# Designs tried in a protein design chat: VH-VL binders against q9y8q3. Part 7

Target 1, 263 residues: q9y8q3
Amino acid sequence: MRRIGLEALERVLYPVIPVVVTAEHQGRVGGMLAAWWMQASFTPPILAVAIAPERYTYKLVRESGVFAFNLLDFKLVDKAPFLGDVSERLLPGKIREAGLNIVRGEVLGAPLIAEASAAVELELVDVVEAGDHDVFLGEAKAVYTVDDFRGGMWSLETYRPLMYLGRTRRPGPVYRVYLTPRGWERREIEFAGGKLKPLAEKRVRLISRVEEAVKASSSREEAVDAVRRILSEEGLDPSDAEYLVEDALRRAKSYRRRGQSSS
Short names: E, the ipSAE of ESMFold2; O, the ipSAE of OpenDDE; V2, 0.75 times the mean of E and O plus 0.25 times the DockQ between their complexes.

## First folded at step 1 (VH-VL)

Design m04 (framework fv_masavibart)
Fold by ESMFold2-Fast, scan of step 1:
Structure m04 (fold): chain C 263 residues (1-263), chain A 122 residues (1-122), chain B 110 residues (1-110)
Amino acid sequence: as target 1 above (263 residues)
Amino acid sequence: QVQLVESGGGVVQPGRSLRLSCAASGFTFSSYGMYWVRQAPGKGLEWVAVIWYDGSNKYYADSVKGRFTISRDNSKNTLYLQMNSLRTEDTAVYYCARGPYEDSSGYYLDYWGQGTLVTVSS
Amino acid sequence: QSALTQPASVSGSPGQSITISCTGTSSDVGGYNYVSWYQQHPGKAPKLMIYDVSNRPSGVSNRFSGSKSGNTASLTISGLQSEDEADYYCSSYTDSSTWVFGGGTKLTVL
């Protein structure tokens, strides 16, 4: 082995199976695709996921204290970039806009994706600060699946795990790369678009407008005011402006290889 | 900390070949795209070639396409430019420059070497 | 040159502000946010001053700023100082997966 720069750390740690984090507070359901998660404890069963403070899903989990992890089959790969790249703040109800249905968990009432191959209801036990993300620790209270785990493991006949490989490493538009071990299938999907672009076309344009407004501003206050105007013009909640500006500024200052963690 | 040192320049006759080298230090060479840029005496900058971090993508200016070959040896932290069928208009200072990190959307040259002079004359 | 269009020269007095334009087409400057600016003193290698239209590298004075409107990118230098006297080049990525430089602008601080 040879030593390489820390800038490549994330690439070394892919591929991973991403989860869709879902949560609800005061009647509003939202979620995001997260690549940075792990199992943290067996007894009690605890799962961890890194969520940036600026994400709307961060607010939903923190305020409700209840959330869920959803595992997607590769048949839903075309929805993955949309769930990861389109912010709930710019597209309220993005899970349903992606053509996915929400059902309520039996134990905690957590919102679950009906089309998922597995889902876990989680009760928030702690939130730990970790650099530019916070780590949410959830205790598992219920698990749901489409497989009976005959022989103690997934049947790859019923589940083709969705795996995230990273971003493209070439000039041109940024693409998210996904794969599945079954059939060696690989898909490269353009950032925030892909096959779901028609469902999100107006919101994809809003993402661009927000980023350009932040980039064109000479101060944080000017950026917040500009984004607030954009949100008002589009009939969205102008109080979300500060979070969208903070997210854009953090992305501009961070390493360009942070990867797909949340939206 | 980042250093790029070009070598291999000199005087050469038209139609001949010359190979330039660029020794890189102070960074993870294998994670960055690399550029060759030239500047004729008293003239402006002209992009010549780029090679991606792993050698998978190579692009050339139309003026050198088919004559010049960019390559790299990541085990030696060295960038190369093989120049064939040299013409008098190829006379220039040739700069080695570091490109963007391999998946960055930015396409800019953040560190430059001191340059090496190539003179093509009879 | 078949490069991006820059004025051949520009001049200003110490303490003043100056702007250098870089005009291309929708296939380069207008199509991408990949405009960079370089400063070159006589006999020296170029130095990156601005990248991705408006971003400054660490160590570059905040007197230097970049912007873009349509097919024209601009470099603005405020509070001009004598050491700013140099040649300035813009550069852009193109639809042909090539890079193009501007013809260069000689800045004289009078």
Scores: ipSAE 0.000, ipTM 0.390, lowest interface PAE 18.2, mean pLDDT 83

Design m05 (framework fv_masavibart)
Fold by ESMFold2-Fast, scan of step 1:
Formats: structure tokens, sequence, C-alpha cells
Structure m05 (fold): chain C 263 residues (1-263), chain A 121 residues (1-121), chain B 110 residues (1-110)
């Protein structure tokens, strides 16, 4: 082996099987595709996942105290951009927009993706600060699966997992890359591309409008009112105004504790 | 309208401690970052510390790092500077100042009258 | 030592224009559009005159203007008046999330 730059760490740790984290609070369901997760304890059964504070799903888990992990088969790879590339704030109901259905878990009432190959209901135990992400620790209360594990392991005839290989880092369009279940071929999907391209453009315009409004304001109250107006004009939820103002302030002031996030 | 009133200055011996206060009125204190800036007699301005609107972020000049602590109480509209291990070179008029706006700006929008701290034996 | 370089003094006659420079590096003046200017009369607290390179707070005369080119910011005062006689300080945000001041410039009118 040879020593390489630390900037390659993330790439070295791929491929991984991502999970879809789902949660709900006060009638709003959200979810995100997460690559950084693990099983942290057997007794009690605890799973961990890293979530950036800027994620909508972060708020849903924190406020409800209940969430779920969902494992998706590769046949649903075209749904991954809806779950990973756009925020619930920009596309309310993005899970349904992706063509996926929500069902309620039997123990905690957690929102589960009906099409998932497996799902785990989790009760929030702790949130640990870790740089630009926080680590959410959830105790497993129920598990659901399409396989019976009679052989002691997944049947790969029943479940062919998503295997996320990373993203391109070159001039031009960014692509998310997945390994196909047929050989070691790469499936490249343009970041926020295809059907999501108009929403990606809307996001850029929205962020610019919010930043301009916040910069032009002389107080937090004025900024919140201006952003609330923008959200109403765009047909979005005006109650997200406070969060978007905080997000803009964090991005403008590099001395803010939390790192930058685009989703 | 906007008013910042510093207090707590005085004469103190080297190695001792002093706490400065800044009472704010005429604006929504909890919405603005706050600063301490000092000026030695007959010398120029030197930035000392900054605290974010909610108190979660703090930064200090290298000359005071580890000795001074900036804090705020938003319920009382008051900014504090705890000065420990004082040195003769800390002798200065200490000004409290408010930010104009937290986004993309770094001005010391409004300044108090200042409070004199003299560190001498 | 002050991190930002200003001339120690500048002078002008009533009605004329003067410019005060403030030179830093790419890690402060050159790297950010967060340059501000302060006026200080003897025995008084400083007053904000310009922020974000070129913006004026409410109540500041339009005779005061700011600009920046590379690592140097400038304060220009047109139509000089006797009450403009004061010390002027520039300030900038830095890449280490701190703030630095210039050494100050004494403006003499006449």
Amino acid sequence: as target 1 above (263 residues)
Amino acid sequence: QVQLVESGGGVVQPGRSLRLSCAASGFTFSSYAMYWVRQAPGKGLEWVAVISYDGSDKYYADSVKGRFTISRDNSKNTLYLQMNSLRTEDTAVYYCAKDLWEYDSSPFDYWGQGTLVTVSS
Amino acid sequence: QSALTQPASVSGSPGQSITISCTGTSSDVGGYDYVSWYQQHPGKAPKLMIYDVSKRPSGVSNRFSGSKSGNTASLTISGLQSEDEADYYCSSYTSSSTYVFGGGTKLTVL
C-alpha cells in the first residue's frame, strides 16, 4: 500500500449500501439517502447515521424522536436522485413524487417505504455532535423484510442492494455513480438531472433570492418577513422562512459551528 | 435611540481579574452579534472579541485568547467581558459595539462611550 | 503593529477632495468585501462611516464614499468641511474569523 491524501478518504470507503432515512412530524413526511451509517450495538440493538443539521430530515427526527432506515433494491435506483439530490423543502412530498408509497410501522408508527426490501423502526436515543454532521443513535424496535433469512443471510435472488460508488469530481455535470448488480459496471446518474433539473434550477434561484433578501435586511425579523414573502410567491411553505434565514447566515459567516450543506 | 452603556472599568493590579458589562437598549439585542474593541491611551483601535447573536460562536484576538471570555445574557440585554490575568498592556478604554446585521457584514455599527481599564501596580 | 497600512496623516482645504488608503493582504482586505471605515473625534467613540467596502449607514453624508481594488481599500471624502477633521480607521474581516484595524489616519482640514 502507499499513503495518499486525506481528501481521498470518502472515496476509499465506497462502495457502500446506502439507507433511506425516513421520519415524520406534524403530518410532514421526509426522507434522505444516507451513505454514512452503521450498527453500533447488539444489546440493546442501536443503529447510527450521520445527518447534516441543514437536512429537513434532521429536524423531523429531532422533533419526533422516531425514524426509520429503509434498504432499497437496485431496481429502485432511479428513485435515488429524488431521495438524495433534492430537499423536502424544495419538493414537498418528494417520496411520493418519486413513485414510492409510505406505510406505518406497527410498533412506533414510523413512516416506512412500502417498496423497500427491509425497514427498521428506530427510537431516538441520542444525538452526538461530530464536525459538520451529527450522529443520530436509534434503538431498533421493529424490523421488516421481504426475506425470511432461512439461510442465515440475504438471498441475493430476493435483494440486490444499491451499491453507491461515489460521485464524479471533474469540470462539467456531476454524476452519482452506482455499481450495477450485473458485473462491475457503473450506472451514472446526473446529479439533480433529468426530471429533477427544473427543481435544481428552482433551488439555485430560490437560494439566490433568499441570500439577497437576507443580505438586504437590517434585522432578523426583517429577513424572516422577506423570506416568508419569497416562499409564498414560489408556492412553498412560508413556515420554512426561519430555517432558510439561519441557513443563509451560517453560509455567510464562516465562523459558524455547523458546516455547509446543499440539501 | 440605540444606546450602549459600558461599566465595570477601574484601576486593577497586574494578574487580577475584572468584569465589564455593556447594557443595550433601543434595538433587539438578541438579533445582533456584539463586539468588544479597545483603545490604549493615545493609540489606535484594537479588536478584542466577538460573540454571535445566540452566544454559540466566539472569537478572540490573539493578544487576549485564553485570558478573556466574552458572554451575553439576551434576557437582560447585556454583554460581558471577563478579563483574567490582566497585564499592564491591557490598559485601554474598552468599547462595546453592535453589528449592523449578521449576514455578510462586519461593521461595528454603533459604539458605546467606553469604560477605562487601568492595569497598574 | 496594525495589520492594515494607512498613511499617518492626510490634509486638504475646505471644498477639496481627499482619499485615504488601507492596504492589507489576500487574507483580509483582498479576500473579503467586509471593509469598514470609522471616524473618531478626540475624546469620542468611533462612528461608522462606510461598511461592506462602499455602503453608507443612514445619516452619513454622501460626501463619504468607499472603494476597493485588489488588496487596497480607499475612503474618499469630497467637499471637505471643518467637522471632517478627525482620525479615520479602516477595518477588515480576516480568513481566521477575526477583525483587524488599520493604524489610523489623522485628517487635517487646512
Scores: ipSAE 0.000, ipTM 0.430, lowest interface PAE 11.1, mean pLDDT 85

Design m06 (framework fv_masavibart)
Fold by ESMFold2-Fast, scan of step 1:
Structure m06 (fold): chain C 263 residues (1-263), chain A 124 residues (1-124), chain B 110 residues (1-110)
Amino acid sequence: as target 1 above (263 residues)
Amino acid sequence: QVQLVESGGGVVQPGRSLRLSCAASGFTFSSYGMYWVRQAPGKGLEWVAVISYDGSNEYYADSVKGRFTISRDNSKNTLYLQMNSLRTEDTAVYYCARESDYYGSGSYEWFDPWGQGTLVTVSS
Amino acid sequence: QSALTQPASVSGSPGQSITISCTGTSSDVGGYNYVSWYQQHPGKAPKLMIYEVSNRPSGVSNRFSGSKSGNTASLTISGLQSEDEADYYCSSYAGSNNYVFGGGTKLTVL
């Protein structure tokens, strides 16, 4: 082993199995792809996930007190970057836009993705501050799965876990890389795969426009005003501007050294 | 058992306003999103508006946006459609419909039980 | 005015099978698994026959089936009966909390 810069930490921690966090409040269903999660307790069963305060899903979980984890099969890989990169604030109903169906859980009524290989209904226990993210702790109340676990574990003949390997650092477009251990199948996706690509590309251009406006601004107030204007021009809610600015600033500073060129 | 009963239709002149009501029974009204769908005489169906279960979110077809307002009163199990600046092309049977229940899918996927409809005729 | 394209009419005889197509774009039928089909008899409200492309509500005959390939959804009715004579409409989620309908297809049995 050799020592490398701390800016490589995120890349070193991949691959991971991401979960789609789903939640609903006041009739609005939303969700996000999350790479940073774990089981924290057996008795009671508690799962943890890191969510940035700028995410709309953060608001849905905090206000409802109920959420879900959804595990995806690799057959849904074309949807993964769309769920991870497109903000609910910039595209309301993005889970539905991805062509996924929501069903209600039997115990808490949590929104579950019908196409998922497994889902867990979670009741919010606590929210713990941790730098630029907060850690949500949920107690598991119900589990759903397509496998019967007769062998005591997942059958990898029927379940191809979706795994995220990171983003490319080569010149040109940035690609998100997904894989599954069975057969080492690998996909590099810029915005989204298949029929979701045109929709994702349009929204990613909007995200880039927001990020460019933030980088061109000399103050937070100037950045918020610029983003409000962009949202108004696109027919979106201008009150979301502060959250989008904070997200853009977090991304700009995250794992990038001051004074150096970067991705 | 599930019933949706529309009322408030009639003959009105262009430029006038009309309010439609839909009385719901046989299910927990406050748990379901609701829709308005219309059908011009001898023509096909056209989606008009949708409202979330608690009334916090509403969406409209481009043809009615800015003129029609969907609302609900969960204490009275009643859905409303306020129609302003009516045009002759708004002439249609207006149906109240419910979103799918839990085994059907999520809240905006398909139109469950429909009411019998109420006729709105916009004529000079 | 109809966003989805259906044939104006189809016909079959009792006991036969017929298929009604519903063609949209990648922004509606092709982009989502939220296609539904409705049966409407003259003077009556529409009745849901198929939801989510291929699922049947409780009480709908298994003679009705739905499918989708690319931008085209299809409703197939097998073992045609006289009571199947009606207008059939497809509908799809169209993104951004919008819904679209087809122009309708009149099914004539014999």
Scores: ipSAE 0.000, ipTM 0.408, lowest interface PAE 18.0, mean pLDDT 83

Design m07 (framework fv_masavibart)
Fold by ESMFold2-Fast, scan of step 1:
Structure m07 (fold): chain C 263 residues (1-263), chain A 120 residues (1-120), chain B 110 residues (1-110)
Amino acid sequence: as target 1 above (263 residues)
Amino acid sequence: QVQLVESGGGVVQPGRSLRLSCAASGFTFSSYAMYWVRQAPGKGLEWVAVIWYDGSNKYYADSVKGRFTISRDNSKNTLYLQMNSLRTEDTAVYYCARGDWELLDYFDYWGQGTLVTVSS
Amino acid sequence: QSALTQPASVSGSPGQSITISCTGTSSDVGGYNYVSWYQQHPGKAPKLMIYDVSKRPSGVSNRFSGSKSGNTASLTISGLQSEDEADYYCSSYTSDSTLVFGGGTKLTVL
């Protein structure tokens, strides 16, 4: 092994099985694809997930105190852009737009993805600050699954884990790479929603319009004002402007290439 | 400090084979994509082939696909170009060039070149 | 033929500015911000002058600058000096994940 730059840490930590975090507050259901999660305790059973404060799902978990983890089969890989690459703030009902259905958990009433291979209802225990993310700790109260675990583990005939490998760093469009250990199927899905094309043209244009307004702005204040005007014109909540600016800036950093520095 | 030295050029008859080598020094060879670029006498530059830092990806110009094979030996800091079924239009100075390992879109260092003449 | 179109020659006097164009399609120059420029003196290997449309490597004079508009990239050399006399080649990444070159432009400094 050789030592490389610390910026490669995130590349080294893939592939992972991401979870879809879902939550609901006051009739609004939201969710996001999260790669940074773990089981933190066996007794009591506690799961941890890192969520950035600008995420809409962050607010839903904080306000409701109830959330869920959902594990997706690779057959749902085309839904990943809806869950990971667009904010609920810009696309209300993005889980439904992805063609996924919500059902209520039996114990906590947590919103679960009906098409998931497994889901866990979680009661929020604590939120721990960790740099630019907060770590949400949830105690597991109910588990749902499509497998009967006769062999003591997942049947890979029943569940082909959706795994995330990372983003491409080559000329042209940036792609997110997904795979599954069964058959080593690989799909490259364009970053920031190539699969959002099934959405009405107006919604796709709105998402692009917000991103372009942020790129065209010379300051955070200018970007917030521009986004606030767009949200008002489109009948969305203008108070979301600051979160959407932060989200767009984070996404821009993710797809920007490095300058020449190796020589 | 970065140095690329090509060797293996010469005069060969059409239909024969030749293998070029490029010895790299002054940088971590295994971290960079490497290219072969050629230039026919009195003509312009033509990209020939690229190989990724770990040897996993290779791309070729349509004019050489199926005839040329790019390879590398990271333990020896050496790049190779195996040229089979040579044609008179393959006559050129062949340059070894270092690419950007992340984006593969430009050549920051070039070797001196080695002349390959395909003549009957 | 070369995939990218450059003028065969361009000329200028010492102290003047000249511009060399490089025209492609939406599948190369127009589709990506990955255009580079190379300087080649007779009998020598090419030298990188500009990469990523407008960026200069360390050691390259700030008299050299690059730009792009639509399907055309341009190399501009200001304050021409006798040592600038050389052939200049543009190169671009393509949608096929390959690189293509222009035909080259001979710069004559009077």
Scores: ipSAE 0.000, ipTM 0.368, lowest interface PAE 18.6, mean pLDDT 84

Design m08 (framework fv_masavibart; at its last look DockQ between E and O 0.39; V2 from the best seeds 0.00; counts 0 for: pae E 7.3 > 2)
Fold by OpenDDE, look of step 2:
Structure m08 (fold): chain C 263 residues (1-263), chain A 127 residues (1-127), chain B 110 residues (1-110)
Amino acid sequence: as target 1 above (263 residues)
Amino acid sequence: QVQLVESGGGVVQPGRSLRLSCAASGFTFSSYAMYWVRQAPGKGLEWVAVISYDGSNKYYADSVKGRFTISRDNSKNTLYLQMNSLRTEDTAVYYCARDSPYYDILTGYDYYYMDVWGQGTLVTVSS
Amino acid sequence: QSALTQPASVSGSPGQSITISCTGTSSDVGGYNYVSWYQQHPGKAPKLMIYDVSKRPSGVSNRFSGSKSGNTASLTISGLQSEDEADYYCSSYTSSSTLVFGGGTKLTVL
């Protein structure tokens, strides 16, 4: 082995099977694709996932205390970028717009993706600040699988796990890279491209305004007020201001190294 | 330490070609996009070209499009600039620079900063 | 690919605070928070002083600060010192996924 730069750390850890984190608050269902998750405890069964405050799913999980992990089959790989790149804040009903359906979990009533190969209902037990992300700890209350899970193990006869390998780098188009079920063949999907581009750009513009407002403010309170005004002007929920300000402040402390994923 | 060293500069007549090299050391060269930036005598900085970490994408300033080619050999930790059809206005100190290792987590967009520069090599195009 | 607009020169006395402006458009400075500032002493390579509008690389003095409002970014140097005398260039990411520099500002310490 040779020592390499820390900027490559995340990439060294790939491939990973991402999960779609789903949650609902006040009748609004949202979700996001997340690569940074793990099992944190066996007894009780606890899963963990890192989420940035800017993510709408962050708000939903914080407010509701209930969320779910959804494992997607590779056949749904084309829908994954939509869930990762588009914000529910800017596109209400994102999951449905992605062509996915929602069903309710039997125990917590958590929103599950109907097309998922597996799902876990989670009750929020703790939130730990790790840096630019918080780690959400959820206790599993129910688990669901398709028939491919037999005898306590995936047979993989029909289920093909979605495996994320990371994203490419600028300049030029940026792609998210997944492994296909064909050996180690790769599939590249444009990051924030195509139909997602306008929404991605809108998000960038909004966050840019938020960052400017935060930087121009002499206090957190002033920043929150300024961002409330921005959100109002944009026809968005002003109550999200605290989350966006928190995100901006955290990101201002440090930058992520090149080569790491956006979430 | 991180270092970039340009070479290949000199005096050349208009219409001729010149190839610049930039030797990188002290970092994982293949992980970074690289830039060429030039500065005419007594003038400001002008971006010339950029190449992605793996060489798959290249972009040029309009002033050099069709004449200059940026390339890299990651096995040699070397950046190149092939300059063809040189003009008098191409006279400048040519710097190679490393792309910043930072990107915005929120937006997913890479930052376009140059945090490491070479000392430059002078290219003089004159009759 | 138009250059960003900077004043040709600024001056200040030791201990004073000076500001250098960098004006672009909504397609560069105004559109992104990817503004950087470079310091260049005569006969030397440029040095990154500010990135992301207001952040300082390691080793850069806290006397240097950056801000942005609308399409205009600003570099402020407080407690001006003789060694600050140099040319300063702003740069910005552009909508075409490229980089653009300002025309440069010569800072004279009186």
Scores: ipSAE 0.363, ipTM 0.756, lowest interface PAE 1.6, mean pLDDT 89
Fold by ESMFold2, look of step 2:
Structure m08 (fold): chain C 263 residues (1-263), chain A 127 residues (1-127), chain B 110 residues (1-110)
Amino acid sequence: as target 1 above (263 residues)
Amino acid sequence: QVQLVESGGGVVQPGRSLRLSCAASGFTFSSYAMYWVRQAPGKGLEWVAVISYDGSNKYYADSVKGRFTISRDNSKNTLYLQMNSLRTEDTAVYYCARDSPYYDILTGYDYYYMDVWGQGTLVTVSS
Amino acid sequence: QSALTQPASVSGSPGQSITISCTGTSSDVGGYNYVSWYQQHPGKAPKLMIYDVSKRPSGVSNRFSGSKSGNTASLTISGLQSEDEADYYCSSYTSSSTLVFGGGTKLTVL
């Protein structure tokens, strides 16, 4: 075995089966494709997922206390960019734009993707800070499967999971890469391709403006006021400022020591 | 110790070809995109070409498209620049440089800076 | 053929602070926080001094700082020393997903 740099860590940990995290607040449903999740407890049944404060789904889960995991079949892989590559803030109704439908869970009323092979309703029980992400712990209150699921184990005829390998690197277009369910070949899906590209660019620009405003501010209150103005200028909800400031502050803490010599 | 060492520069006549090499050491070469950047005598830096970590994507400045080819051999930790149909305007010191290995986790976009540079190799195109 | 504008030269005396500007557009410097600065002594390779507008790599003195406002990024060198005499280049990410350099600034320490 040879030692490699930590910059390759996430690539070593793939493939993973990602979930789509869905949540709702005040009638607005959002979601995100998430690879960083796990089972955390059998009794009670607790699942965990890492979400950064900048993600719109972060706000939805924090404010509603209810969310869902959705397992997608590989036949839906072409819809992944709508779920994982753009923000609900900039594309309202992105799940509908992907051609997917929301139904309600029977126990918590959680938004579920109707086309999913399985879904789990989750009630938020704790949030644990983990650097630039928070780990959301949810107690599973219901689980759903397609009609073809048979007693406790997936058939490969019934369910072909997404198996995420990570993303390609520069130069050139960025692709998210999946392992095909047969033949073990790579399937590449362009990151935020087509009509989504301007939305992904707007998100990058927004995040950059927020970071600069936070760095220029002498207090959290000043930073929040500055970010509210940025959000208003962009036609976005100014009440999101607290989440975006928190995200930028978390990332600033993780970067502070990189510019100073250690000794 | 991270190091890049260029070689293959020299004096050539217009219309001829030259191949540059860049030997990498002290890091996992196959994890990094690589650049060629040139600097004409007394002038500023000009980006020439970039190649992805696995060689699958290549991009060139307009001034060299169709004449220059960037390539890499990850088994030998070596970057190459094949320079055909050379012109007097191609006279420069040619640097290889390493791109950042990271991307912005939140946005999905790459960091764009060159954190390690070689010492350069001089190419002179004259009659 | 640079897209970013830098002054051709700046000068300062030892111990002073100087600032080098790098002006682009909303499609590069103004729109993104991916601005870098490189120092180049005569006959030597460029060295990365600042990345992501204001961050320093390990081993770079805190006398070097970066900032931006609108479409203009700035490199500030405080406590100017004779070894700071060099050429300085900025670069930025662009909305075309490419990288562009400034024309360079010669810093003279008087």
Scores: ipSAE 0.028, ipTM 0.605, lowest interface PAE 7.3, mean pLDDT 86
Fold by ESMFold2-Fast, scan of step 1:
Structure m08 (fold): chain C 263 residues (1-263), chain A 127 residues (1-127), chain B 110 residues (1-110)
Amino acid sequence: as target 1 above (263 residues)
Amino acid sequence: QVQLVESGGGVVQPGRSLRLSCAASGFTFSSYAMYWVRQAPGKGLEWVAVISYDGSNKYYADSVKGRFTISRDNSKNTLYLQMNSLRTEDTAVYYCARDSPYYDILTGYDYYYMDVWGQGTLVTVSS
Amino acid sequence: QSALTQPASVSGSPGQSITISCTGTSSDVGGYNYVSWYQQHPGKAPKLMIYDVSKRPSGVSNRFSGSKSGNTASLTISGLQSEDEADYYCSSYTSSSTLVFGGGTKLTVL
């Protein structure tokens, strides 16, 4: 082995099996593809997932206290751009637009992706700040699956998971890369391709406007008021302002105190 | 086993009222939107009404709007159709049907297709 | 009254393929990928054969397939068998968040 720069850490930690996080609040359903998740406790059963405050799903989980993890088969890999590359805020109903359907869980009423190979209903236990993300801890209350687990494990005839390898770093368009379940071949899907491209560009412009407003503000309250105006001008929900401001503040280190661990 | 059983049909005179019931078993009734669909003798299928999983949202065909009321009791796993001011053209076999196992992610309600049907109950409106 | 247009009847011989069309507008069939097809034998309740344009429920023969082009959805039955003789109805989601049925097509297996 040789030592390499910390900027490569994300690349080193792939491939992973991503999970689709879904949540609903006041009749609005949203979801996102997440690569940074784990089981954190066996008794009680607790799952963890890292979500940035600017994600629409972050708001839904925080406000409802209920969410779900969904595991998708590789045959649904073409749905990944809708779940990972664009915000529910800018494409309402993006799960349905991807050709996926939501069904309610039996225990918590959590929104589950009907086409998923497995799903877990989660009750929010805690939200822990971890730099530019929060770690959401959910206690598992119900599990659903298409497999009978004969032999104590998944049948690979029934379930062949998504395996996210990373993104391309070459001239031209950016591609999300997945390993196929056969022959370990690479499947490349353009990041925010086709009709999703204008939505991804709109997100970049929105986040830039929010960051500039935060930098120009003297207080959190002033920043929230400025972002509410931006959202109204863009035809978006002004109640999203506090989440977008929180995200920008975390990324703007001048608004955050740097800790000292040792000298 | 998933099952829907309609009851309450019969012969009634024009202007009278009738209440249909649909008993559901073998699935989590409270998780599904439900339909009433009718079929006049020798005619095609006509959607009548739909109710969301929680009973908060209801839609009706224009032909029955203001006269029919769809409702549900999730504690009893039962769907209802209250039919008032009945007309001879309301004569039909009435089916209850379960919506798809999905719901509308934008509005929280789903009305896409009918995956399970009851056997139907005949309502005859005649003088 | 039904809003979607289907042919009143269609016929075929055993082993042949037949196609039933279902034509709507951009506010139903053309605007959404939520078209379903139902089979009804005389005196029986309808049975779901196809949903979401082309998906089959468990237990439905792969001889039944669905497709859509523009404002027209189609149900195709390959390897036609005598038990396929029935009435077939299409249905579509609408911009009003409700469903609408087609007028129905009587399939005769000659």
Scores: ipSAE 0.000, ipTM 0.396, lowest interface PAE 19.2, mean pLDDT 86
ESMFold2 (binder alone), look of step 2: mean pLDDT 89; pTM 0.904

